# Ledger of designs, part 5: VHH binders against Dopamine receptor-interacting protein 1 (Dorip1)

Target 1, 310 residues: Dopamine receptor-interacting protein 1 (Dorip1), of Mus musculus (Mouse) (q4kl13)
Amino acid sequence: MKTLFEEIKASIKNNYNQDRSFWRPVLPWGGVFTIKAGRKAVSCTPLYVEIRLKNTCTIDGFLMLLYVILNENESFPRELSLHFGREFVDCFLYLMDTYSFTTVKLLWIWDKMEKQQYKSEVHKASLVIDLFGNEHDNFTKNLENLMSTIQGSYCSNWHCPTRVQEDQQRTISINPPQEIPHGNLIRLAVDELFCSKIELCEERGCGGLREFSQRVFCHGAPPFVVLNMQHWKPEDLAYVPYYLDLSDHKYLLEGATLFNKEEHHYSAAFQIDGHWMHYDGLRNVNLILLNKPPEFLLLSSLVYIRATEK

## First folded at step 1 (VHH)

Design k14 (framework vhh_3k1k_2)
Fold by ESMFold2-Fast, scan of step 1:
Structure k14 (fold): chain B 310 residues (1-310), chain A 124 residues (1-124)
Amino acid sequence: as target 1 above (310 residues)
Amino acid sequence: QVQLVESGGALVQPGGSLRLSCAASGFIFSSYGMRWYRQAPGKEREWVAGISSDSSYTSYEDSVKGRFTISRDDARNTVYLQMNSLKPEDTAVYYCAKGTYYYDTSGYLPFDYWGQGTQVTVSS
């Protein structure tokens, strides 16, 4: 048996760096899990003999990212066990390490998804589980408690009807700035969301100045963050910052998820040695160097990992 | 991107045996079901056999059941059709097809990727 890391090294060849983990497993789209009956299988007729997974692109990129994140620092499995559960994290790592990709997807589906988030149907001796949908419902919704943030604000006008406010967000959603400066658009949008600022109070007739505190994580700085990208273009992949400061913590770019709206299909891109490497579970070529931003793939999310201190 | 290359077709006497191969590239072979179809002169393409992505389930058209065996070798990205007890009625061009879904290996649902075919002729 070869390890998963040995297989990954062969697939990415020379596109890796020494200071950042290059171990990015390559999950095939879908999966089949065979149910083996007892010795006298014919005397015990089940309704189905296998489980077939389809449209798993909504979770495949994130499962690969989660595995990389868990292996990035010794503290991350412990920290993420507080959120996901120790049994989940231990089982997830074991299944990924043993190339049990269909089983790891079933672990996510049964342990982390709600039944109404997917369709299941018995068809021709197979239980078919269909994960058609979006990344938020199928994956990132589970991260809301890990990544929730809060920002306070205070108006200078003592008669302001909303003098003291708190804005709690369960997800981190990044929109392009209203005023379009050239370059650095993602960094500016992130800073607009997280940094302290003073603005004119937007309450009708107030006229005061509203001071916003720095946005902070409700449950401490998580080992990783997912930025949900709203209304960004494929070209914006070229301008993704390698480094972000979030609530006084340094985060390093790990990857992105991409969406093809014509095909209703998700793929991913990993930042390796300063280059974007494209992953698509429907293709035999595991990782492909992107020489330019992909024309038909919209930026769906960005994934950053908390920088380790040594 | 997707390529399927059939081989192994030949002229065979009735009662003979033949093994067809289909070499696949351009997709993750182990993730898809594979099928064999055939087309005789003047007839529509007919589904012959199917195998699931993990080889746990196989399905056959009634006229070939017990005579033909479908198998796959994921290390070689190849699907095989072992044909025994060949009859003149088995004369056809045989096509390999890639599935688009993980459901059902039966002949009810079309596959969207085809190979060029390999000619099998059974005659005295």
Scores: ipSAE 0.000, ipTM 0.101, lowest interface PAE 22.2, mean pLDDT 76

Design p01 (framework vhh_7pa5_2)
Fold by ESMFold2-Fast, scan of step 1:
Structure p01 (fold): chain B 310 residues (1-310), chain A 121 residues (1-121)
Amino acid sequence: as target 1 above (310 residues)
Amino acid sequence: QVQLVESGGGMVQPGGSLRLSCAASGFTFSSYAMSWVRRAPGKGPEWVSTISGSGGSTSYADSVKGRFTISRDNAKNTLYLQMNSLKPEDTALYYCAKDWGYSSSPLFDYWGQGTQVTVSS
């Protein structure tokens, strides 16, 4: 018997099964969970007989990526259990491997999201849950126990009103660089956030130099990081680094989430052993093999996995 | 445009048999699992049976297991439900549904009026 991940790898290796029509789609957009009442429905009539999920693209790409990440290294399920809980990780893997995709989404919604973050109502015997919104609110903000970082700084001017400062970030957001230098703009923006540096102090009338320490992870280097991309222009995304050094740890590009503004729809791309897949929950054949890495002009987030080969 | 047209219903005595058909168009039929769902008068919808796109796997509600057989002919884009040993409790409007449980389409979405099955003595 093969897991879902092994079936995906076998399909990639064969190169003859790029049309996955023999499969039910993996993590299709939305979802319907039918409450099986059987012969007992007559005695115990509920207010709803099914749960309907809509606009789940805000979590679908990340759920797909999380599943791939958990299968990339034997240590990651144990390590991520320290942050997500062992029961969550075990249940998530089991549900993905048994093609219980609507239940996987309900696990995320009920276990990891706050109830006020989504709309739910009973309509014509269906409980409708609507995840319309963005990936940060619905997925990445719940990674703060994994992703939080801290950076200290101090000004050379003793009279500076903010002499010593500490900047704590709960999630990782990458802004485009202020100047357009030649080269890899994403690496430059990441280095601007993480590396030690000295800059002119921005306090009014200070005139000192502010020295920033290297940004470090509050709970140790996580098995993966999500870089939430902000305010990037399409031309700034021409070069995506295949590796990053974060707080003296090497990270390798695992994938990305992509956003279509006109359709308000998210999809994802990820690699398995250097072979790139594109995932889109709205497609009937929703996992396809790519001949080359996808274009990142619609980039929403970058996902990197910690290198463990030593 | 997805179209599903059910047929083959009718009146039958308890213990009798009927074969339902669903003609599908507007999508690649062999790429989707297909289901039968029924609705009895005054009750909510009840899932009856599902068949995989290839026809290699099938599943049934406990109430019909051993009596009903789901099948498909992908060359004809047609879904079937063979109903044997019919009981009065099987009286319902029967719908065929595309893409059971795992798509943006609700489980109980259907494109036709359904086909009425009435089991009475």
Scores: ipSAE 0.000, ipTM 0.094, lowest interface PAE 23.2, mean pLDDT 77

Design p02 (framework vhh_7pa5_2)
Fold by ESMFold2-Fast, scan of step 1:
Structure p02 (fold): chain B 310 residues (1-310), chain A 122 residues (1-122)
Amino acid sequence: as target 1 above (310 residues)
Amino acid sequence: QVQLVESGGGMVQPGGSLRLSCAASGFTFSNYAMSWVRRAPGKGPEWVSTISWSGDSTSYADSVKGRFTISRDNAKNTLYLQMNSLKPEDTALYYCAKYPEYYDSSGYLDYWGQGTQVTVSS
C-alpha cells in the first residue's frame, strides 16, 4: 500500500552522498491506455481504440504529492476520504501502488474534472485528451472546500455602512511583497494573511479603525494545505520555511510545484528527509536530488501537511 | 437518467430521403461521441455512423458512405442522420446510441434508444 513511498525513501537513503542519479520510477508525462474489451449490449466499430493523454504536467506533480501525503500519516486517508470520497482514495492508492499511472490520471480526469476544463478529440483511432492549462483549474480548485478560510472584521465607527464584514477565501494565495527577495519573506507574507490586525477603515468618510480577527479554516484544520505562490522567483525555493503556523496549527513542508515559463511546463519538488527531490515527468522518470534550487523554475505552489504537536 | 428518443422514420421509395433525429437528455450531450446503429429484420445490429463530441470527426459504414451524413446540434442536445439515395437494403429499425465515458471505454456502445423504423420499398 505504501510501497512507492517507502521505495523512494529507501532509494534516497541508499544513495546519500552520490552524484545526481536516477532514483525511482514516478508518474511519466502523458499516458496511453488501450481500450479494455468489455461487454455491452452490442459490439460496434469504435471511433477509437485507445486513449492518449498529453500536457498532464498540470496534474502530475499534485498526483505525486497527494500520494506522498496519503502515506505520511495513517489518519490522512480517512480524513481525505471525507473530502474526496472513500472509493476515490482507495482506488487512487491502489492504482499508484500498482504503477497504473495512466489509469490514475483517468480516475482524476473522470472523477474530479469537468469536460470543459480539457480538450478531447479523436485522431487516427485514438481519443486524445489534452490537459494544457494551469494547476488551479485542473487540480487545486477541487481543494477549495477543504482549505477555505474566513476572516471577520469590524469598524470602531458604529455608523460605518460596512461595520461588520467577513472575508471568505476558497484558496490561500500568497503574493510576494514589493521588496527585493531575501530570507523569511514567505513566512512574513503567510503570517500577514492569517494574523489579526487593526487598520484604518477604507470606507469613504468613515475615519474609524477596522479590527480584523485571526483568519481561520471554515471546516477545521485540513490534513494539508496548498499555498498558491504566484509571481515568486526560482531563488525563493531556498527561502521556503520548513514549517508554518496556520490558525494555531503547525504545518510541515511536504513539497512544491514549479513552473517553467519558457516551456509552459510544470514540475514538482518533494521535501524528503531534509532534501529537495526534483520530479519532472517530461524529462525524467526518476527523482533527482537537488543541492540548490533549479534555475529558471518559478515557485508555483507550496504544499504543507498538518503536524501533531503537544 | 439517460434518455435517447429517436424520430423521423417512415416509408419512402428507393432514391428517397429521410432525416432522423435523436433527442438526448439526462447527461451532458456535448461531452459524448454519438452513433447511429440499425437492425434489419432477421439480421444482427449494424453500426451506421459515429460523430465526435465536438462534431469535428465523423465515421461511416462502407454501406452508407457518400449517402448518409451524421451531424449534431449541441445547443439543442440533438443528433441527426440525413439519409439520401435510400436503398431497400437500408430498411431497418434505427437506434441512437451514446458512447461510453473515456474512463469506461470498452469499445462498445453503452446506451441505446427505442429506435425509429425506416422502410424503403417500391
Scores: ipSAE 0.000, ipTM 0.151, lowest interface PAE 17.4, mean pLDDT 76

Design p03 (framework vhh_7pa5_2)
Fold by ESMFold2-Fast, scan of step 1:
Structure p03 (fold): chain B 310 residues (1-310), chain A 120 residues (1-120)
Amino acid sequence: as target 1 above (310 residues)
Amino acid sequence: QVQLVESGGGMVQPGGSLRLSCAASGFTFDTYAMSWVRRAPGKGPEWVSTISSGGGYTSYADSVKGRFTISRDNAKNTLYLQMNSLKPEDTALYYCARERLYGSGIFDYWGQGTQVTVSS
């Protein structure tokens, strides 16, 4: 199965040819699953004989990124098994390695999503599942326990009404700059979120100094993190740091997800050798070298992977 | 809160028998089809058997037909797999799985697995 992963990496790194018909695996938009395929010839009377998926762009980029991440280091499948479950990780890798893309999306939908997060309707002999929405509800919400952080603070004024506080965050959100973006802006914003600091207490009439401890991960440093970028402009891709230090752990840039506001469509990009390789499940050609950020693609999220030996 | 806990695995000689159990909790057991899925060393998951929510209908992979019997006790929230005439090829981790849609082949919850080793 490692052979397939190396072929994928080589295709991403070396191939910007839009006419390459044999590139694998790349998740197409949507999918169709035929019930009883390759298993049992069981007689039953379900209301449908197939499942059709639509608007899967909210999970497609992240599923591809997850596959790449799981193959970066032999410890990552074990670590992610503690969060996602060993059976999920094993099944996910097997399905990706065998090009069973619709089944891998169904695995995500039923194993990791709540029924109320998506629309489903039986139409004729088909169950239609619609994942229209956003990446957080459909994918990154499942990472909240993996990525949750906590920061404590205390005020030097004994009479402060909020003397001791804790700030628990379930996501890592980086707000768009009000200044001209540059390579240090994302790093500075991340450092400000995570670093220890002392500030004038903001409580009205307090006058004390508030000391913030370093923000730490509630469940240990995760094998990867997702930074919610609040739809930064496309030009901001030029200012993304190759590495970040998060709570004394080094993380390396793996990729990004991108949002087309006018089409309400998500795509992804992989950072390879200083270049962004663009993936879009709606295109007949699956990977292109991104020479210039398209005007209408916003930076939706950044994905960083924890630096390890090997 | 959904949990599936398998037990009953072990080492057995070819031709021997084992009975696997799966204790289910955290959901209304009698409304779901239940399945056994196995994973042999170096291979992906292979579906073994399914039983309907009421226990009236069962199905088996061709490789185990006539040798394995799936059953359930809805009063005890427990799924069973009786394995007879075991072969070395049956060596695998056996997982209890909840089938999201009866007859769909889609599993939304899995147990931790119980090891079955068939060797002389």
Scores: ipSAE 0.000, ipTM 0.084, lowest interface PAE 25.4, mean pLDDT 75

Design p04 (framework vhh_7pa5_2)
Fold by ESMFold2-Fast, scan of step 1:
Structure p04 (fold): chain B 310 residues (1-310), chain A 120 residues (1-120)
Amino acid sequence: as target 1 above (310 residues)
Amino acid sequence: QVQLVESGGGMVQPGGSLRLSCAASGFTFSDYGMSWVRRAPGKGPEWVSTISASGSRTSYADSVKGRFTISRDNAKNTLYLQMNSLKPEDTALYYCATGLDYVWGSYQYWGQGTQVTVSS
């Protein structure tokens, strides 16, 4: 018995591209892929003749960002291939270049997501795949092999029950610093997570000082990082750092994802030549210059690429 | 207490038009985005349209684009859905919804719904 995952893979490989988004200029919300029927199997008529994708905004911004980076950064295709595989990168670029946007989303769903992470049902001869939810579950957590980090700590009190500890994080989450009223808040928050520090030990009744080592990447410095931004305001987008030092590696800003709380919808922004360009899969237009942070959009994620040439 | 009360449904022939209204109370209406969601007999809920708190942005399901228009009047705490060129497949109970649960992908607050029947 094949899983839905294997059936999608077989459909992509064994059928010609019938992606209905073939002629669209940018990655659209959702998608439809028409399955080409075989000529001999009357008793094996499938329960569905198309695959319909819904609520794909949880991955769309990231897929568009990856495509932009792959085309603008000469070293990135090679670096990404070391982690995703050359076949994935080649296929992704081909599908994006040919406007086969529903198929590129199925490639992500098939290759990087687990079946249990999304809902699927057959409705009126369509297999409906619903990616409603959040960016972390549908995109970011599937990159644990790239972004996992570890930080060690040691308490000065030898009676401390947790004297030596390690904090392993599968993804990178950044919260606003509570006591800093202004300044480069994102850089400060990143530094608090990654840099070495000494703080009062939080273990109940300990009273010692805990020394934290620098946070390091478990699998080497990734070619890109996604910073999951929590509880930040839309105006914070205006002061996003151009570069970050993460575990002694310099990373350069490439883009951000944005969340519209009112519409439960994700969009993205690309940093190009000092300017933010806005992408939204629900708009049937090219990228739009973002001259100020939108009043109703929350900063959801920041995407940085490793500076390998400098 | 959040309350959403829909009205304006009815029976109409294919190609006809209807305007739905949703009266909202119990929360600051102008601070929240609003959605229309429909449920056809024997089927699950289908999202139809969303409008931002200010009314400056709207979005629509592909099945209704070009035919339906969502709007709001923040002074009257009322949400509207103008439905043109109605088709038999638009037959459903139409709900006004708000308070999206981002974890489960469902709305926290729903009205009782208003029935739209498109029949020849």
Scores: ipSAE 0.000, ipTM 0.111, lowest interface PAE 20.3, mean pLDDT 76

Design p05 (framework vhh_7pa5_2)
Fold by ESMFold2-Fast, scan of step 1:
Structure p05 (fold): chain B 310 residues (1-310), chain A 121 residues (1-121)
Amino acid sequence: as target 1 above (310 residues)
Amino acid sequence: QVQLVESGGGMVQPGGSLRLSCAASGFTFRSYAMSWVRRAPGKGPEWVSTITGSGDYTSYADSVKGRFTISRDNAKNTLYLQMNSLKPEDTALYYCAKEDFWSGSHPMDVWGQGTQVTVSS
């Protein structure tokens, strides 16, 4: 038994532009699901005989990452079942293991998305489902309760009108720092969000020092985290930390999602043995070794998996 | 802040050996290719060797192939250069450098302070 990670690792040693045969759950863009008509359906035919999916790039990379995450530790399926539901996790793993990719996308759409997040229409004999949009609405919004964080702060001035405050966030959003660019920008931005710090209190006329506690997870450390990256450039992939210490928990880099602004298209990259492997369901279903920043692909998100060994 | 601290240089006779070390801090060491670069008196910098973040792949300048071995210990955040069969032309200040993983031409975004290697009779 090999994990997806182990299979991808093995393929790198044999082929830098690896064949699909060395990588198992490579999700193609879109999909077609054929509805089988039963004998008794002849007298009551549905309006459509197939379901066609398009613009699934908003979820494809995350579904691949979720499969890797679920296989990294035997406790993760149980932990994620508390968030996603046991039936969802069991069905998801079964469908991915059996290469039932269109069905796994339908599972996500119908179980985890709301109808207003996508368009559906019957065109001739096909129900067309269009997932055009963004990763947050179509995927990462479902992670808000899993990844919620809170940070407390207090001002040293007893007369401060906002003496004690709490900042609760449902998403982990990383903005580029305002400093001159250098190789540690992502680390600095993450640390600025999570680490304890002392700053001058911003309350007008206060003059005190505000001490911020370390940011912590509201529901315990999740099995993985998604860092939503805002306006980060392709070159920044070179400076992504291999591990992060978040609220006294170690997380290891698994992958990234990438956004092509001109094409409104998402792809993904997997961190395998210190190398970035690029996935794109629309253009190329084979993973490609990245040896330079991918042209025109903005860093959309980073995915880290919780380390469970000391 | 990113810091690279080289050590292990010294004076050695031709044919001798030295092991250089570079202690790295302030960044995720495993995520970056690391290089050794040297500067001989009166010359510009010369690339010596590179190792990928995983340690699986190494490359060497023609002048040092078969004599030098680059290695890393990611658990200790330390880069090494084992230098055997040293020649007078290996005399230089040796720098540890953090390579941009994406570069095909070994661009260096952080350089250490250097450690002096002198090969003389």
Scores: ipSAE 0.000, ipTM 0.123, lowest interface PAE 18.6, mean pLDDT 77

Design p06 (framework vhh_7pa5_2)
Fold by ESMFold2-Fast, scan of step 1:
Structure p06 (fold): chain B 310 residues (1-310), chain A 119 residues (1-119)
Amino acid sequence: as target 1 above (310 residues)
Amino acid sequence: QVQLVESGGGMVQPGGSLRLSCAASGFTFSEYWMSWVRRAPGKGPEWVSTISPGGSHTSYADSVKGRFTISRDNAKNTLYLQMNSLKPEDTALYYCARGYTYGPRFDYWGQGTQVTVSS
């Protein structure tokens, strides 16, 4: 099975096997890919003749967002090639431009995910790949090196056992503040994470003051960031900042991923020419203009793109 | 044809109060989140406040929280902003905007009403 996957992966890079996608403006949920003989004849009988993808909503919104981000600025394909690899970025753009949507999902699955992260089984001559799970494991975990941050802190007490400390975080996770509720909750929570501050040292019996430095990106400011929204209430979704200042770098709101808890289904919303456009792979072949907040959709992630200097 | 028309702006001394109104037409007002956005000369737009379609949820920028109150009257298709304890830094052109839950980007804006806070 592994060897056959490696052969199919190689064929994808050469556009050798065609997927069954037709022209469409958005990625559909799931997908079907038909295996065809290439220039080198396959002498072995395959265990399956097609690949079926299911529950791909955990990556679909992010693949759409990645495509939009890559087309926003000429420098972004180069910068993201340093993280994802140039061959991945070039292949991704080609597949998206040619509406090869099932193939672009297979590129992500085989090039960026580990085999244990998804279920795969052969059933009735089809290889079924199931991406049921969450966006973090299936997509945003791959961004850890791109978006990692570090914050230093120093206690005023010479005898503090943790006098000099560094807090490195691989993901940007935003929790609601524990204090007084504010109308600007997301900005307040982001500032609490990134800004310098002085607090009473929490080490038992220390009694010193701990000074925290501004949180900075370990590998420079990335071309985009994903904020993982944790423990936010539906009411908190009423305010999403257009602009964030992250470690002295300005970021503009590009989109969001949304979660329907009842259906265990992810969708997304994109900012296009000043309009919020809703994407749902199960419901529509086109992006739909949002004229009011969608019902029952929780904010899962916010995506911001680095502002360019002019 | 969507139309938003603001009124109620003017000149006031620091510590004073003003109430802004926005008359909406051309759409089902009760189905939309509505916002107030302001712009000082030479600056980009700054989001001020948002209210849910039914008025059950409101949110405010930190700079105005505790001083400003957003409200709506769906029977009259009108949005309001009650501004108390006004400061010189509140001087701006105030816009009524049809907003979304996912941020301050808006598809329709009014012409704006000028608020000037000076001695």
Scores: ipSAE 0.000, ipTM 0.123, lowest interface PAE 18.2, mean pLDDT 76

Design p07 (framework vhh_7pa5_2)
Fold by ESMFold2-Fast, scan of step 1:
Parts: structure tokens; C-alpha cells; sequence
Structure p07 (fold): chain B 310 residues (1-310), chain A 121 residues (1-121)
């Protein structure tokens, strides 16, 4: 039998030795979709001849991460089809595989976003769609049912007015600590949220002990989880654990999303071969090695993929 | 108007080789990633390979990895696919496609006619 650490190490090695460990689709910021003139009959002049996307950084990193996740294990497309819909997953994979990045963004916008979440207007024969905003509204809100958790608790005092309680959370959110960063900080914060514990009951005048059960996923362990880090400091990227145990399931670090507060711009970083590789949609080049914490980028989200032995 | 003209297809026996070419016009070829996509009768489209704008980065579908090589000549506005150790499963119509700008629609001839590759004995 393998130890837990040996099992995780073997899984990481197998993932890093696959083509997908070295290839990440680099989505450009924005996009243009042009109505093709070809051999199609045109009966009248449309109000616009192209669709232009801007401020897509709120979804670009997550679309790249979703593609990696879907290719990480043969069961994940099937599992995620139960949440996103089979047609969405099939179309998404096809469009990403064919480098149809503007079309995949349009698929996300039309299929997964509400119309009021983005601004659109016609200008100079172009329909301009503006995704300025935040990652939660534009992307991670769609993951709430996939990642929802529930924790039960009961108080030892039979007269406690809140004796039996359930706490259901739709997101996994971790506030920045007031402590100096160290290697166990994120793991401790995650354990505080998920692990069983006994604490003094905080109900006024109770004085009993409250026993909390382990927090569990409402719909089973998802293929991946997104931890909302609420803009932890750049140096905190050095202290991100490479694996987490969530509700008795092992998860391996895949990447992070990063936020530049001054520019209102999101980028991402991928964990490849033990190194952080930076993605920025405003660059038309390869991923860039991070060998130190980025000075102006806040840690917005962490993405972990459920571990599977191959 | 973007125009892509594929050529180099034909009939070969299993284990044979073919080199496909795609002549591009109507856009700045050196500024865009390019891809090969194939469609076998009765099957959906399958992405085959992609090359970056400079040629410095390439990727391949698992089914063709180690057998196919994508390359480009930016001075000639031409994309290539060298296909070695061909298998019957490689039989398909092969399309050259521009990356990132237009969306992707294999069902419309106005992008290119494709080039037929048939691997049989």
C-alpha cells in the first residue's frame, strides 16, 4: 500500500508528465467575433457586423482553469456535465480544442451569465460587450451548487434555544489573516472551516459545549474547488499548500487567480512542475515563471483539483 | 476576406506519409496562431494540432502525437502538417483554420474546401 504522501506524489508526477501539464491555452484579453460573408445569402444589412468583447479578465483565467480540469481525468467531463449540462461541456471542450476563444467566451456569457451582469451597446457597426466587474458575479457564482457545503452542530445544553443547527455555505471563502504569513496559514483556515470541533457555545447565557460535525459537500465531492481568498497579499502565494484534505477527499493545487487593484485587472497563475507560471491575457506570449511573489498582485482565488491515481 | 486553401491530401497505405499545406491570404498571417482540424464521415470535428504565431510553441491531439508535425513559413504565409505512420483512423477531410478571431464553423465552405486524406489498403 502507498502512504498518503507517496500517493499524492505519484499523482502529481503523472499529471506533470502529460501533455496538458505543459500546454495551457493562453486566452487573449477581450475578443472579436466577425459575421462571415462567405457564400451565405444576405437579405439585409445587419445593425452590427461584429461582436467585440472587452474586460474579459474576470472570466479568462477561470475558462483556462476549467479546460485543464476537464482534461485532468476521464470522469470529470461526465461529472461536470451533471452540473453545467452535457451540451455546454461538449461545446466548451470543442471550442477550446479548436482555439475558438472568442466563441467560448460568448458561450459562457450567453449560457451562464444573466443579461444584467454585463453592459452591451452598438457602436460603429460593432456590438460591444463589456464584462467589467468581479470574478464571483461573472464566473464563480455558477459554481455555488457544485461546491455547496453543510455543517451540523449540537449543543450539550438541552435548554439551548439553538440546540441543533445546520450551517449551509454556497462558497468556500477565506478572509485574510491578521497574522504574519507562514506555511500552515491557509491549511489552518481551511481546517477551521471543515473539521469537526467542540467549542464553547456562543449563544448568550448558554454555557454549554457545541459539537460541530465535519463540513461535507451537499452534492458529493466536486471534481474541483475554488477557494475565494478575498485578496490576500502577494507574498501569501509562497505559502499556498500543494494539497488539501477537504471532507476526507484529497485535492491538489492547480492554480490561482490574481487581482491588480490599481488596474482592476485579473490574471492567473498555474502550478506546473512545482513552479508558479503566470498568465496575463493582455500578453500574446507564453506563461511566465514566477520566482518571487508578484509585488502588485493580490491572491483572489485558489483552485484545487480532486486527486485521482492514474 | 480571409481565405485559406488546403492541399496535399490523397490516398496512402497504412504506414505511409503525406504533407498538407495551407495557403493563407486576407489577414496578417504572422500575427495569428493556426490550427489543423479534421472531420471523418459520420463523426464530429476533431482538433489535430496548433502552432503559435512565431512557431515557437506547438500542441497535438493525443491520437496524432509523435506521428504528425505542424510547422509554418511566415514569409510564404503557409501552414504545413507533416503526417507520418498514417493509420486508417486518420482518414478524414482536413481543414486549416485561423485562431482566435472569427469563431469556428467547420460546416461553411467559405473558410476553405479542406483536403481529403484516405488511408486504406
Amino acid sequence: as target 1 above (310 residues)
Amino acid sequence: QVQLVESGGGMVQPGGSLRLSCAASGFTFSSYSMSWVRRAPGKGPEWVSTISDSGGRTSYADSVKGRFTISRDNAKNTLYLQMNSLKPEDTALYYCVKGHSYGYELDFDYWGQGTQVTVSS
Scores: ipSAE 0.000, ipTM 0.122, lowest interface PAE 19.5, mean pLDDT 76

